# Ledger of designs, part 33: VH-VL binders against q6nml5

Target 1, 200 residues: q6nml5
Amino acid sequence: MFSEVEMARDVAICAKHLNGQSPHQPILCRLLQDLIHEKACREHGFYLGITALKSIGNNKNNNIDNENNHQAKILTFPVSFTCRTFLPARGDILQGTVKKVLWNGAFIRSGPLRYAYLSLLKMPHYHYVHSPLSEDEKPHFQKDDLSKIAVGVVVRFQVLAVRFKERPHKRRNDYYVLATLEGNGSFGPISLTGSDEPYM
Key: E = the ipSAE of ESMFold2; O = the ipSAE of OpenDDE; V2 = 0.75 times the mean of E and O plus 0.25 times the DockQ between their complexes.

## First folded at step 17 (VH-VL; framework fv_olinvacimab)

Design v4 (at its last look DockQ between E and O 0.71; V2 from the best seeds 0.80)
Fold by ESMFold2, look of step 17:
Structure v4 (fold): chain C 200 residues (1-200), chain A 122 residues (1-122), chain B 107 residues (1-107)
Amino acid sequence: as target 1 above (200 residues)
Amino acid sequence: QMQLVQSGAEVKKPGASVKLSCKASGYKFTDYYMHWVRQAPGQRLEWMGEIYPEGGRTNYNEKFKSRVTITVDKSASTAYMELSSLRSEDTAVYYCARGEYLEYWSGDFDYWGQGTLVTVSS
Amino acid sequence: NFMLTQPPSVSVSPGKTARITCGGNNIGDYYVHWYQQRPGQAPVLVMYYDSEREEGIPERFSGSNSGNTATLTISGVEAGDEADYYCQVWDSSGNHVFGTGTKVTVL
């Protein structure tokens, strides 16, 4: 689910990076770097982009020099902004490109969502195909002559489960989803004549 | 911020049991697998088993399944591994490690405890 | 039953490239993860899902996985890269399997 949400962050900048520059540009650049590095949060999902800068507050006078004689002065600014976000949810219908075929399923990328796992147990009537004697035959899942799931194939799927992965010490997060093709019959590979890379 | 703190070194005699602890902090304990991995001196890492703390579901390496029990105390954010019928080849460093959980999938170990030396000798 | 074989050692001069292989039957049908272990220390994750670097790992580390071989490549090797390296997969029995380990020495 795409949203536009109001958010706030305390943005830390080394004081020497403000020398001779407008303070708004270094603060905005650092905020963007921080969001790109963090990737996502639990409440709103993936950060897609800053849509408006609402305010930059006054420096909170963070002074690390008292703790270390050789550290540069760090300034911290409270910033309020709006951000476009994407939070995957159970029941969502998404499409994405297969990036990896495993013995037991496939991983699909859908925009910022890098890890949508489609288990073979969630692919009705598909079976795994791989020739161990030929490295030129790439592994895939086959249902019939025209229904093939392999690297590069676009797949329409439904989200069964969502998992937030958090690394708070590194200020980096991610979302994983469990995908399914079970259900109403419109899920599966999306084929355009002459545009897919079918195997077999 | 995130920590996996393991219990101290142990010295045991053959035939005894050992129960090691791993206290987690700085993340939502119930959202991730906890794994136990051992390393005998000069040897490779060897996965022993896992637990998903939310439901208590375990999976064990067949090599250890008759002797290993992995449990959790969710209120203390602590995992335990008990290994029974100890023998000299069980002398090793035992690690806990956090792993990804997604139904039908299990991935890398992205954070490790400091390790606990267990020595089994006569 | 899945077996992962690594060379026991790799020696490399500073600034050159170390290549650490992980051999397994159809290992390309699995995601491979890599760990660095210094003497007396716990392992640390350096590479996951074949080719994704863990946070804080320099770009000179890269990974690939195809067919029966996964490879961790360290270009511009530094003295600080001297350690043991292990590959790992999640196998079809639901087990996590580690490779035999490779000691990288920087001479």
Scores: ipSAE 0.802, ipTM 0.896, lowest interface PAE 0.9, mean pLDDT 88
Fold by OpenDDE, look of step 17:
Structure v4 (fold): chain C 200 residues (1-200), chain A 122 residues (1-122), chain B 107 residues (1-107)
Amino acid sequence: as target 1 above (200 residues)
Amino acid sequence: QMQLVQSGAEVKKPGASVKLSCKASGYKFTDYYMHWVRQAPGQRLEWMGEIYPEGGRTNYNEKFKSRVTITVDKSASTAYMELSSLRSEDTAVYYCARGEYLEYWSGDFDYWGQGTLVTVSS
Amino acid sequence: NFMLTQPPSVSVSPGKTARITCGGNNIGDYYVHWYQQRPGQAPVLVMYYDSEREEGIPERFSGSNSGNTATLTISGVEAGDEADYYCQVWDSSGNHVFGTGTKVTVL
């Protein structure tokens, strides 16, 4: 589920932003921005944060000839770092908040996981309740014991399947998971704890 | 870079069949639905069907179910759509499109082929 | 049979806001996706899951969905935004249904 992985990236920064200062902070900032934008990868899952900066190599660009005009150049540094990641896997037990109720299921957000889909087919004994004539009640799924799965409800679920969705140019990649309430009865709506963190 | 490249334009007679291809690259072919969507001149987009390449599972629009067959060659990362018993009304641009797949869920189409014009005329 | 209805056309001046509606019975109980199609080109995904912008789509584009209407909003409209726009849902029959389409004209 959670891991700490070693990674290496080339980080490009504008020379003008250095102003004679150490490139350490600008590189770190750029690296964070890149990881945030990339969001996730197939191998490691969601990027949660940089835990350590291991090394910063020398600028890969040979700019010896333009010593007097560094302000207009992009500098590229090889960076080695460690990153905490979250990779959802089949069998994981997670909890999250229902963000959307649909005709055939619900989407749950759990930490960095924005799209955990809980199908009606995977929530035994629940049925869809929709009152088009009533503006007071929002669509929801209801169980015999009157438990409800509605927007804003926190649900404990198990991951049944995982899909990686790769975006163009390695930007804003994502994961989708199929959620299930099937099991020994431990899954379903829970009292609000104020946390969408996955179970460790 | 992700892309879908479709076969070239087709001209067919009524009653004939046409088989179009869509070659995928830049992503894991078996992880996504491949959809076929057509658009007649001046008309809206119309979904024809889908295939999940990994298992070969297909779903069709009932309107086309009797005439359309969607297949894949996983080794070539290529999807095919065959439409039989062609009619003049089948004159349209046909698109393949990648769609996310999750059991019991189907979502958006985030990548599209360039389209293939199929003209059906006597 | 789920139906999606869009206005046939929306005209807007540069810099103004265009709103494209997609009507459907209880469409709020579905996720709505939006596609942009320029003349002679394939559709391009611009909005997915009601309000998520596709990569590369400007922040000027936003989406909402509630009740019986989904809306694609384009603020600060530019000439390049002139296109046909289609909403789309996955209905209870397992079909992907597209809206009737809206031609956005930038005056």
Scores: ipSAE 0.851, ipTM 0.930, lowest interface PAE 0.6, mean pLDDT 92
ESMFold2 (binder alone), look of step 17: mean pLDDT 91; pTM 0.935

## First folded at step 18 (VH-VL; framework fv_olinvacimab)

Design w1 (at its last look DockQ between E and O 0.74; V2 from the best seeds 0.80)
Fold by ESMFold2, look of step 18:
Order: sequence, then structure tokens, then C-alpha cells
Structure w1 (fold): chain C 200 residues (1-200), chain A 122 residues (1-122), chain B 107 residues (1-107)
Amino acid sequence: as target 1 above (200 residues)
Amino acid sequence: QMQLVQSGAEVKKPGASVKLSCKASGYTFTDYYMHWVRQAPGQRLEWMGEIYPSGGSTNYNEKFKSRVTITVDKSASTAYMELSSLRSEDTAVYYCARGEYLEYWSGDFDIWGQGTLVTVSS
Amino acid sequence: NFMLTQPPSVSVSPGKTARITCGGNNIGDYYVHWYQQRPGQAPVLVMYYDSEREEGIPERFSGSNSGNTATLTISGVEAGDEADYYCQVWDRSGNHVFGTGTKVTVL
């Protein structure tokens, strides 16, 4: 689900980056860097972009004993803003490009969602094809002569489950999704012409 | 500050059992697989089994299936591995490790405990 | 069962490139993950899903996987890269399998 949400962050800036000028540009640049690095949060999903800056509060670090070393001082500013986000949800219908074919399924990328897993158990009437006799054939899943799922193919799928993951080093998150082609929707491979944009 | 902290070294006699613990902190314990992996001196890493704490479902390496039991205490964010009928070849360092959970998929191990040495000798 | 075979050792001069291979039948149909282990320490994830670098791992580490061989490549090798390296997959029987291990020595 695409949304526009209000958010707040405490943004830490080295005093060296202020250079005696207005703190707004360094703070906004650091906020953008922090969001790009974090990628996503549990509540709102993937960060797509800041849409409005609502406020920048005063520095919280007024009383630090090392005032004489302002260049090494860390200043923290509360920032309120609006952010465009994408939160995958159970039931969502998404489109994405197959990035990896495995013996048991495929991984699909849909924009910021890098890991949508489509298990072969969720591909009705498909079977795995890897012909060692024909070295020109890439591994893929086949349903009929017209329905082939291979690396580079765009697939329309439904989200069955969503898993939020925090990577263990440096604040960085991700989402994993269990995908399905089951049901009465128009799920499966679709035309690839101009369809590298992974938005639904 | 995500970490896995394991119980201390154990010395056991052949035929005994050992139960090791692995306490998780800094993440939602029930959202991830917990794996157990051992390494005998000078040998490769060897996967023993996994548990998904939210449902308690387990999968074991066939080599150990008759002797290994993996359990969790969700309220303590702690996984346990019990290995019975110990032999001298069970002397190894035993690790717990976190893996991402996704239905019908199991992947890399991104957080490891410090390891617990189990020595089996007469 | 599925086997992952690595060379027992790789010797490399400082600043040169180390290539650590992981061989398996059709290993390109799997995602491969790589771990670094220093003596007396727990393994550390360095590469996952064939080619994704774990956070904090320098860009001189890279990975590839196709056909029957996955490769971890360390360019600009430093003394601190001296360690054992293991590849790992999730196999068709639902087991996690580690490779035989490669000791990287910086000479």
C-alpha cells in the first residue's frame, strides 16, 4: 500500500557541517541519507521520498562540557516531515521482475521490494525445467507453451505473507514477501514491454 | 545491539546428554528461525537443525535426528538444543544462529552466538 | 546428498585478488551465502544471496554464482582477510549444507 505519512526523526549533525550557516540544508541532507540507508520501517514500509518538511526544532545538546570543540560536537535536531511510503500487505496484487530461478521457486523484485518469493508450491500447473541436454536453455518454470517464468520475466502475483527484517549491522531494514499465483486473478507472466517499473 | 549469548562450556562423559541455551536480544525472537550448527576441531561447519519459535516447528539434519531436540522458551527469548547419547566425536563447538523466516524458504545465517565448547571424554 | 567442494587453501600476495570457489552440481540453481571465520571465533556472514554484501563488508568483496561454481572474490587482499571461508546453501532435502572450507593465507 502506497501512503503519505507524517514522521519524525532526531537528526544528528557534526558541528563541522554547519559552517556557521543555516542548519536546514545539512539537516535535510542527513535526514535523506538516514532514510535511504534505513530503507524501511515496520510501521510504514519502504521510504520512497520526503514530500514535505514540516518543522526543524531546536538543538537538544545545549549543555555539553566540550563547548570549546564545536567542530567535534554532535548536535541533534528533532525533524517532522511527510514521507511517501510503500508497505506491502497480505492480499496486495503486485508486478515484478524475476531476478533468480531456484530449484524450488523464484525471487521477484517489485521496486523497493527486493525479495518476493514465489514457491513452486504456489504456481499451479507449473513445473521446473532445467535441460542439461540443451545448454542454450536457461532454467525456468513452464505451464504451457505460452506461460514461462524465467529470469527477466515480469510476473503479476498476490502477496500471501509479509515479513519485516532488521539487518543486524547499522540500522537497515528490509521486507520479504511470500507470493502466489493461486486464485482467480490474472496472475502469472505478463508482457514485458516497458514494464521494468515495479509499482502496482 | 542484536546478539545471541550462549551458555558456558560443558564437559560430559560418553552416554550423557547436554542441553545448551542461546538467549537472543535486540530483535523480535519469534520472527526468525533459530539454527544450531556445530564444528568439530579442524572440521567444517555442520548444520544440526532449526526451529521457528512462533509455531515451534522443527527440521533436523537426518544425521542427528534421533539424538537432537531443539526447543524454545518464547517468554525468555531463549532457544535450547539437547544432544543425547554423547560420543567422543560429539566434541565440538556448538553455535546458535539466526536466519530469516519465510514460508517454504530458508536462507543465510546473519547473527551467530559466540559458541559453546562441549567436550566428551571419559 | 548435495556436496559443496572448496579448495582447501588459497595463497595470495597482499594487494592481489583471492578467488574462493564453491563447487556443486547446478549450484547456480541455489542462492549461495559466504562466511568468514577467524581462528577461535564464530563465523561472520560476508555475502548472501550470491552477490549481496553484508553491511560493513568492504566493496572489494564480491560474489558470483552460475552453472556449477559460486565464487567469492576478494580484491586488494589485506592481512586482515586471512581466515577460513565457507559457502552455504539450502539444499533440495531441506538441509543447510556448508562447503569444505578454504583457508586464505596472505603471503
Scores: ipSAE 0.797, ipTM 0.901, lowest interface PAE 0.8, mean pLDDT 88
Fold by OpenDDE, look of step 20:
Structure w1 (fold): chain C 200 residues (1-200), chain A 122 residues (1-122), chain B 107 residues (1-107)
Amino acid sequence: as target 1 above (200 residues)
Amino acid sequence: QMQLVQSGAEVKKPGASVKLSCKASGYTFTDYYMHWVRQAPGQRLEWMGEIYPSGGSTNYNEKFKSRVTITVDKSASTAYMELSSLRSEDTAVYYCARGEYLEYWSGDFDIWGQGTLVTVSS
Amino acid sequence: NFMLTQPPSVSVSPGKTARITCGGNNIGDYYVHWYQQRPGQAPVLVMYYDSEREEGIPERFSGSNSGNTATLTISGVEAGDEADYYCQVWDRSGNHVFGTGTKVTVL
């Protein structure tokens, strides 16, 4: 689900970047970079963007002595901001594009969610079709009604399980989910093309 | 920092058993598979088995299924691998490695222990 | 049993491109991961899910997977790239299978 959350971070910038100007822009830039690099957290999900900068506190660094070498001085500012986030949760209904078909399922991309795994076990009535005779035919899953789950196909699915992947140094954290087509028939390939934007 | 720290080198006689440990830190231990992989001298990596610490479910390479037991102590964030009926061919460096967990899926190994040498000799 | 075959060795001059192949029947239907192992060290994940670089791995590393061959490409090879490289898949039997390994030598 999408949310707007209030967050607080310490942002470190080089004094040389200020050049006597307001630290607002450099701080915002650095904050954005940090969030991009972190990508996601367990509590809030994927960071999608900063919606507001609420406050910038004073520099936390008391090191007055390095005034003579502004180029090497790091300034740290407490920053309060709001951020739009996406946290996949069980029960969410999402749509995404199949990126890879595997022997046992398919991986779907849905917005910031790069790894939604749709297992064959969670695709009722689908079977794996692989034509070894045609190098040009890509493997896909097919239903009796000739519906196909293949690379490039947009699929509506429900989130069955969610996993947060913690990475070293909190860089490039990620989420992967288990997808299912089980239900009342509302899930599966859709005719809509183009957007990988998740929706509920 | 995320890391896996393994127990020290072992020297065993044929027919004996060895139990290795792998202590995890810096991440949520119960959210990932713990794998055991071994490598004999000059040989390829060989997957032995896995455990999901949260539920305790295990999967083993059939080659080792009759001799290997993988367990965890969640309170200590430690995984164990016991290999019985040791043979000279079991001489290898044994690694634990973290793997992502998702129902019906298993992926890469992104964090590795430093390895434990097990020498089996008469 | 699923088998992954790699060339036993690849020799490359500094600054040139090394290509390490991993062959398997319909390997394109699997995700392939790659590991670098230096002598006396544990393996290190360098590439996952065919083409995703692990954190800290230089951009000169790239991966691809299609048909019966996955490839790890190292452009601008450096002396520090000398190592053994292993491909790995999760097969239909639920096993994690490693390739035979490729020793990359920087000449």
Scores: ipSAE 0.869, ipTM 0.940, lowest interface PAE 0.5, mean pLDDT 93
ESMFold2 (binder alone), look of step 18: mean pLDDT 92; pTM 0.942
OpenDDE, look of step 18: ipSAE 0.862; ipTM 0.942
ESMFold2, look of step 20: ipSAE 0.777; ipTM 0.889
ESMFold2 (binder alone), look of step 20: mean pLDDT 92; pTM 0.941

Design w2 (at its last look DockQ between E and O 0.80; V2 from the best seeds 0.81)
Fold by OpenDDE, look of step 18:
Structure w2 (fold): chain C 200 residues (1-200), chain A 122 residues (1-122), chain B 107 residues (1-107)
Amino acid sequence: as target 1 above (200 residues)
Amino acid sequence: QMQLVQSGAEVKKPGASVKLSCKASGYTFTDYYMHWVRQAPGQRLEWMGEIYPSGGSTNYNEKFKSRVTITVDKSASTAYMELSSLRSEDTAVYYCARGEYLEYWSGDFDVWGQGTLVTVSS
Amino acid sequence: NFMLTQPPSVSVSPGKTARITCGGNNIGDYYVHWYQQRPGQAPVLVMYYDSEREEGIPERFSGSNSGNTATLTISGVEAGDEADYYCQVWDRSGNHVFGTGTKVTVL
C-alpha cells in the first residue's frame, strides 16, 4: 500500500557546501540521501521519495569548536517534509521479476521490494525443473499448461506475509514478503508488458 | 545496537547436560529465528538448530535432534540451548545467531553472540 | 547430506585479489552466504544471498554463485582481511550447512 506521510528529521550539512547560498537544496539532497540509506522503516515501509518540503527550521546547534571556521561547521536543520512510502501488506497484489530460482521457490523483485519469496508450496501445480546437463537451460518452475517461472519472468502474486528486517544503525532496512499464487487463478507469470510496480 | 549476549563458559563431565542462554537486545526478538551453531577447536561451523520465538517452532540438525532442545523466554528475549548426554566431542564454542524468518524460508545469520565455550572432560 | 567444499587456504599479497570458492552440487540452486571469522572471534556476516554485501562490509568484497561454485572475491586485500571464511546454505533437508572453511593469509 502506498501512502504519503508527514515526517520530521534533523538534517546535518556542512557549512562549506552552502557557499553563502540557501541551504534548501543541500538540505533536500542530504535528506534524500539519508532516506535512501535508511531505505525503509517499520511504520511507513519503503521510502520512495520526498513529495514536499514543508518547512526548514533554524540551525539547532552551534559547534563551539567550529564557530571561527564556517567552512568546517556542521549545521543541523529541523526539516518537516512529506514522503511517499510503500508498505507491503498482506493481501496486496504485486508483480515483479524473478531474480533467482531455488530448488524450493523463487525470489522476486517488485519495485522497492527486493525479496518476495515465492515458495513452491505456494504455487500450486508447479514443479521444479532442473537440467544440470545443459548450461543453456536454467532451472525453473513449470505448470501443466507449460507456463514457466524462471529468472527474468514477470509474476503477479499476492502477498501472504510480511517481515521487516531491521539493520544496524537503521541502514538499509528491508522487507521480505511471502508470495502466493493461490487464489482465483489470476496470479502467475504474465506477459513482459508490465513493470515491477505494485498494483494499486 | 543489536546484540546477542551469551552465558559464560561451562565445564561438564561426560554424560552431563549443559544449558546455554542467549539474550537478545536491540531488535524485535520474536521476528527472527534464533540459531545455535557450534565450532569445535579447529573445525568448521556446525548448525545445531533453530527456533522461531513467536510461535516456538523448532528445527534441529538430525545429528543433534535426540540431544538438543532449543527454547525461548519471550519475556526476557532470551533463547536457550540444552545439550544432553555430553561427550568429549561436544567440546566447542557454541554461538547463538539471529536469522531472518519467513514462512518456508530460512536465510543468513546476521547477528552473532560472542560464543560460549563448553568443555567436556572427565 | 549437502556438502560445501572450500579450499583450506588462500594466500594473497596486500593489494591483490583473493578468491574463495565454495563448491557444492548445484550450489547455484541455493542462496549462498559468507562469513568472516577472525581468530578468537565470532563469525561475521559479510555476504548474503550470493552477492549482497552486509552493512559495513567494504565494496571490495563481492560474491557470485553459479553452477557448482560460489565465490567470495576480495579485491585490494588488506591485512585486516586475514581470517577464516565460511560459506553457508540452507539445504533441502532444512539444515544450514557451512563450508569447510578457508583460511586467508595476507602475505
Scores: ipSAE 0.853, ipTM 0.938, lowest interface PAE 0.6, mean pLDDT 92
Fold by ESMFold2, look of step 18:
Structure w2 (fold): chain C 200 residues (1-200), chain A 122 residues (1-122), chain B 107 residues (1-107)
Amino acid sequence: as target 1 above (200 residues)
Amino acid sequence: QMQLVQSGAEVKKPGASVKLSCKASGYTFTDYYMHWVRQAPGQRLEWMGEIYPSGGSTNYNEKFKSRVTITVDKSASTAYMELSSLRSEDTAVYYCARGEYLEYWSGDFDVWGQGTLVTVSS
Amino acid sequence: NFMLTQPPSVSVSPGKTARITCGGNNIGDYYVHWYQQRPGQAPVLVMYYDSEREEGIPERFSGSNSGNTATLTISGVEAGDEADYYCQVWDRSGNHVFGTGTKVTVL
């Protein structure tokens, strides 16, 4: 689900990057870089964009030495802001494009969500098709003559489970979901107005 | 700072068992697979098995299934691997590694322990 | 069991490009992951899901996977890239399978 939430971060900037009398632009630039790098958090999901700056507090470095070594000093500013976010949740109905077909399922991308896994066990009446007799045929899942799930196909699915991934480096995170086509929600391959991705 | 810290080197005789530990820190231990992978001298990496700590579900490489047991202590954020009926061919460095958990899917290993040398000799 | 075959070694001059192949029957139907292992050290993930670079890995590393071959490509090779490299997949039996390994030597 999409939300707009209030958040706060301590933003660290080298003093040499503060030009002139207004620190707003360097601080906002660094804040945006920090959020892009982090990508997501467990509480709010994916960061989509900063919608408003609410406040920038004073530098938390009580021992600022502006007479010496100004350019090497790290300054930390508490920033309060609002942010547009997307938090996947069980039961959500999403659509996305198949990016990879595997022997046992497919991975779908839906906006910032790069890894929605649709297991073949969650695709009623589909079976895996890969013809070893033809190099031109691509792997896919087939239900009937008109229903294929293959790379490039847009699929409407329901979220069964959500997994938050903490990456090992530099406060960078991700979300994975388990997708399903089971149930009564018109799930499966769809045609999108304005899409140039062909169905197969 | 994510870390997997493994127990120290072991020297064992043929027919004995060894139980290795792997303590996780810096992430939510119960949200990820823990895998065990070994490497004999000069050989490739070889996957032995996995456990999902939250549910305790395990999967083992058929080669080791009769001799390997993987367990966890969730409160200590620690995984264990026990290999029984040791033989000289089991001399290897044994690694633990973290993997993403998603139902019906298992992927890459993004955090590794330092490895534990197990030497099996008469 | 699924088998992944790599060349035993690749020699490359500094600044040139190393290409490390991983061969397997229809490996393009799998996600391929790559690990770097320096002598006496644990493996480190460098590439996952065929072509996604792990955080902290230089942009000189790239990956591809199609048909029966996955490839890890290291452009602008540096002395620090000298290591063993392994590919890995999750196979149809639920096993994780590693390739035979490739020693990259920078001359």
Scores: ipSAE 0.774, ipTM 0.890, lowest interface PAE 1.0, mean pLDDT 87
ESMFold2 (binder alone), look of step 18: mean pLDDT 92; pTM 0.944

Design w3 (at its last look DockQ between E and O 0.58; V2 from the best seeds 0.00; counts 0 for: pae E 2.3 > 2)
Fold by OpenDDE, look of step 18:
Structure w3 (fold): chain C 200 residues (1-200), chain A 122 residues (1-122), chain B 107 residues (1-107)
Amino acid sequence: as target 1 above (200 residues)
Amino acid sequence: QMQLVQSGAEVKKPGASVKLSCKASGYTFTDYYMHWVRQAPGQRLEWMGEIYPSGGSTNYNEKFKSRVTITVDKSASTAYMELSSLRSEDTAVYYCARGEYLEYWSGDFDPWGQGTLVTVSS
Amino acid sequence: NFMLTQPPSVSVSPGKTARITCGGNNIGDYYVHWYQQRPGQAPVLVMYYDSEREEGIPERFSGSNSGNTATLTISGVEAGDEADYYCQVWDRSGNHVFGTGTKVTVL
């Protein structure tokens, strides 16, 4: 599910980067970098982008040691902004590209979601096909109708479970989801006409 | 910050049991596997088993299944590993490690505890 | 039982590239994770899901996995890279299997 959330962050920038100019752009850039690096949070999901900068407060940091050297001074601004986020939820219908086929399932990438795991147990009527003798044939899952789930194939799936993976210092957090093809038959490989965008 | 803190070193006699603890902090304890891995001196890492704290489900290495019991106290965010019928060969550093959890999937280990040396000697 | 085989040792000069291999039957059908272990310390995750670098790990570390061999590559090797390295997979039996370990020595 996509959302637009209001957030507040302290953004630190080096004064030397301002060169007497407005801190607006440097702050925005730094904020974006921080969000990208953080990637996701438990509450809001993946950070997709800043939609609006609502306010920039005054510098919070008066480092006495650097008062005489503006070039080396770190300035900290309280920033209020809106951010578009994506929080995968049970029941969501997504599509993504198979990135790896394992003996027991496949990992799918769907937009910001890097790790959607499609277990063999959740893809009824598929079986694992491995041809160790042929370097040209990649492992894949195959259904009776000869549909294949292989690397590079786009798959429509439903989210069955969601896990937030916490990383140290809240950096490079991630979400993992369990994918399923179970349902009304609308899930599975699709033609390469679509993107890795989640369905709304 | 995310940490696993293990109990202190143990010295045991053959035939005895040892119960080690691993206290987790800095993350949602119930959302991850807790693994136990040991390493004998100069040897490779050896996986012993895992527990998913939320449901209490466990999986063990068959090598240890008859002797190892992994449990958790969710209220204390602590995992335990008990190894019975100790042998000299069980002398090793024992690690707990957080494991990625997803239904039908188990992934990497991060972070690791500092390790607990268990010495089994007559 | 799934087995992972690593060379027991790799020696490399500073600034050069070290390649640590992890061999296993159809290891490409698994995700491989790598751990660094310095003497007297606990293992530390350095690479996960074949090629994903853990936070704080330098970009000079990279991973690959195909066929029967996974490889951890350390370019521009530094003295601090001296350690034991272990590959790991989750096998078909539900076990987590570690490689035999490789001692990387920086000459």
Scores: ipSAE 0.852, ipTM 0.939, lowest interface PAE 0.5, mean pLDDT 92
Fold by ESMFold2, look of step 18:
Structure w3 (fold): chain C 200 residues (1-200), chain A 122 residues (1-122), chain B 107 residues (1-107)
Amino acid sequence: as target 1 above (200 residues)
Amino acid sequence: QMQLVQSGAEVKKPGASVKLSCKASGYTFTDYYMHWVRQAPGQRLEWMGEIYPSGGSTNYNEKFKSRVTITVDKSASTAYMELSSLRSEDTAVYYCARGEYLEYWSGDFDPWGQGTLVTVSS
Amino acid sequence: NFMLTQPPSVSVSPGKTARITCGGNNIGDYYVHWYQQRPGQAPVLVMYYDSEREEGIPERFSGSNSGNTATLTISGVEAGDEADYYCQVWDRSGNHVFGTGTKVTVL
């Protein structure tokens, strides 16, 4: 679900990075970097963008050990803003591009959601195709002449389950999704175009 | 702040049993698999088995299945691994490691415990 | 049943590139993860999903996986990169399999 939510963050800036610039621009830049790095939160899902900057409060002096070195001093500003977010939910219908084909399923990327797993057990009438003797044949799942799931194919799927992955010491979060093609026949591949394969 | 803290080193004789502990902190213990991996001196890492704490479901490497038991105490956020009928080749460092709920999503281990040396000798 | 074979050692001059291979039948049909282990320490995840760097790992580390070979590549090698490196997969029988290990030495 897409939402627009009010959020607050304490934004830390090295004092030397404020030289020659108004404090609002470096603070906004750091806030954006912090949100891009964090990616998501449990409450609201993936961060898609800041929609309004509501306030920048007074500096909280939080780095006492650096009082004699003003260029290494850390200044902390409380910032209030609104953010557009996306929280994947069970039952959602999403589209994404296959990024990896495994022996037992495929991983699909849908925008900020990098890891939607589609198990072969959730692909009715598909079977795994990979010739170990043919170096030119790429692995894929095949149902009929027109239904192929391979790297680069866009797939329409339903979310069965959602998982928030905790990495709190790294201040970086993620969501994983279990996907299915079972049910309404509108699920499955909707693109046969080959996109460049960005995975390595 | 995610951390796995293991019990101290053990010295055992052949035929004895050992029970190692691994206390988790900094994450929701019941949301992730706990794995046990060992490493004999100078050798590769060897996966022994896993447990999902929420339901207690286990899966063991066939090599160890008859001798290994992995359990949890959910209230203490602690996993245990007991290895029975110890042999000299069981001398190794034993690690616990956290794994993802559905293993084919990730299959990687992060974090790892500090390791517990078990020495089996006469 | 699934076996992952790595060269026992790789020697490389500072600033050059180390390539650590992990061989297995159709390993390209699996996600490969890589661990760095320094003497007396627990392994540390450095690469996952074939080519995703773990947080804090320099961009000098990269990974690939296709066919029968996965490769961890360390460009611009530094003395601090000396360690044992292990690849790992989750196999079709439900086991986690580690490679034989490669000691990287910077000369």
Scores: ipSAE 0.516, ipTM 0.784, lowest interface PAE 2.3, mean pLDDT 85
ESMFold2 (binder alone), look of step 18: mean pLDDT 92; pTM 0.933

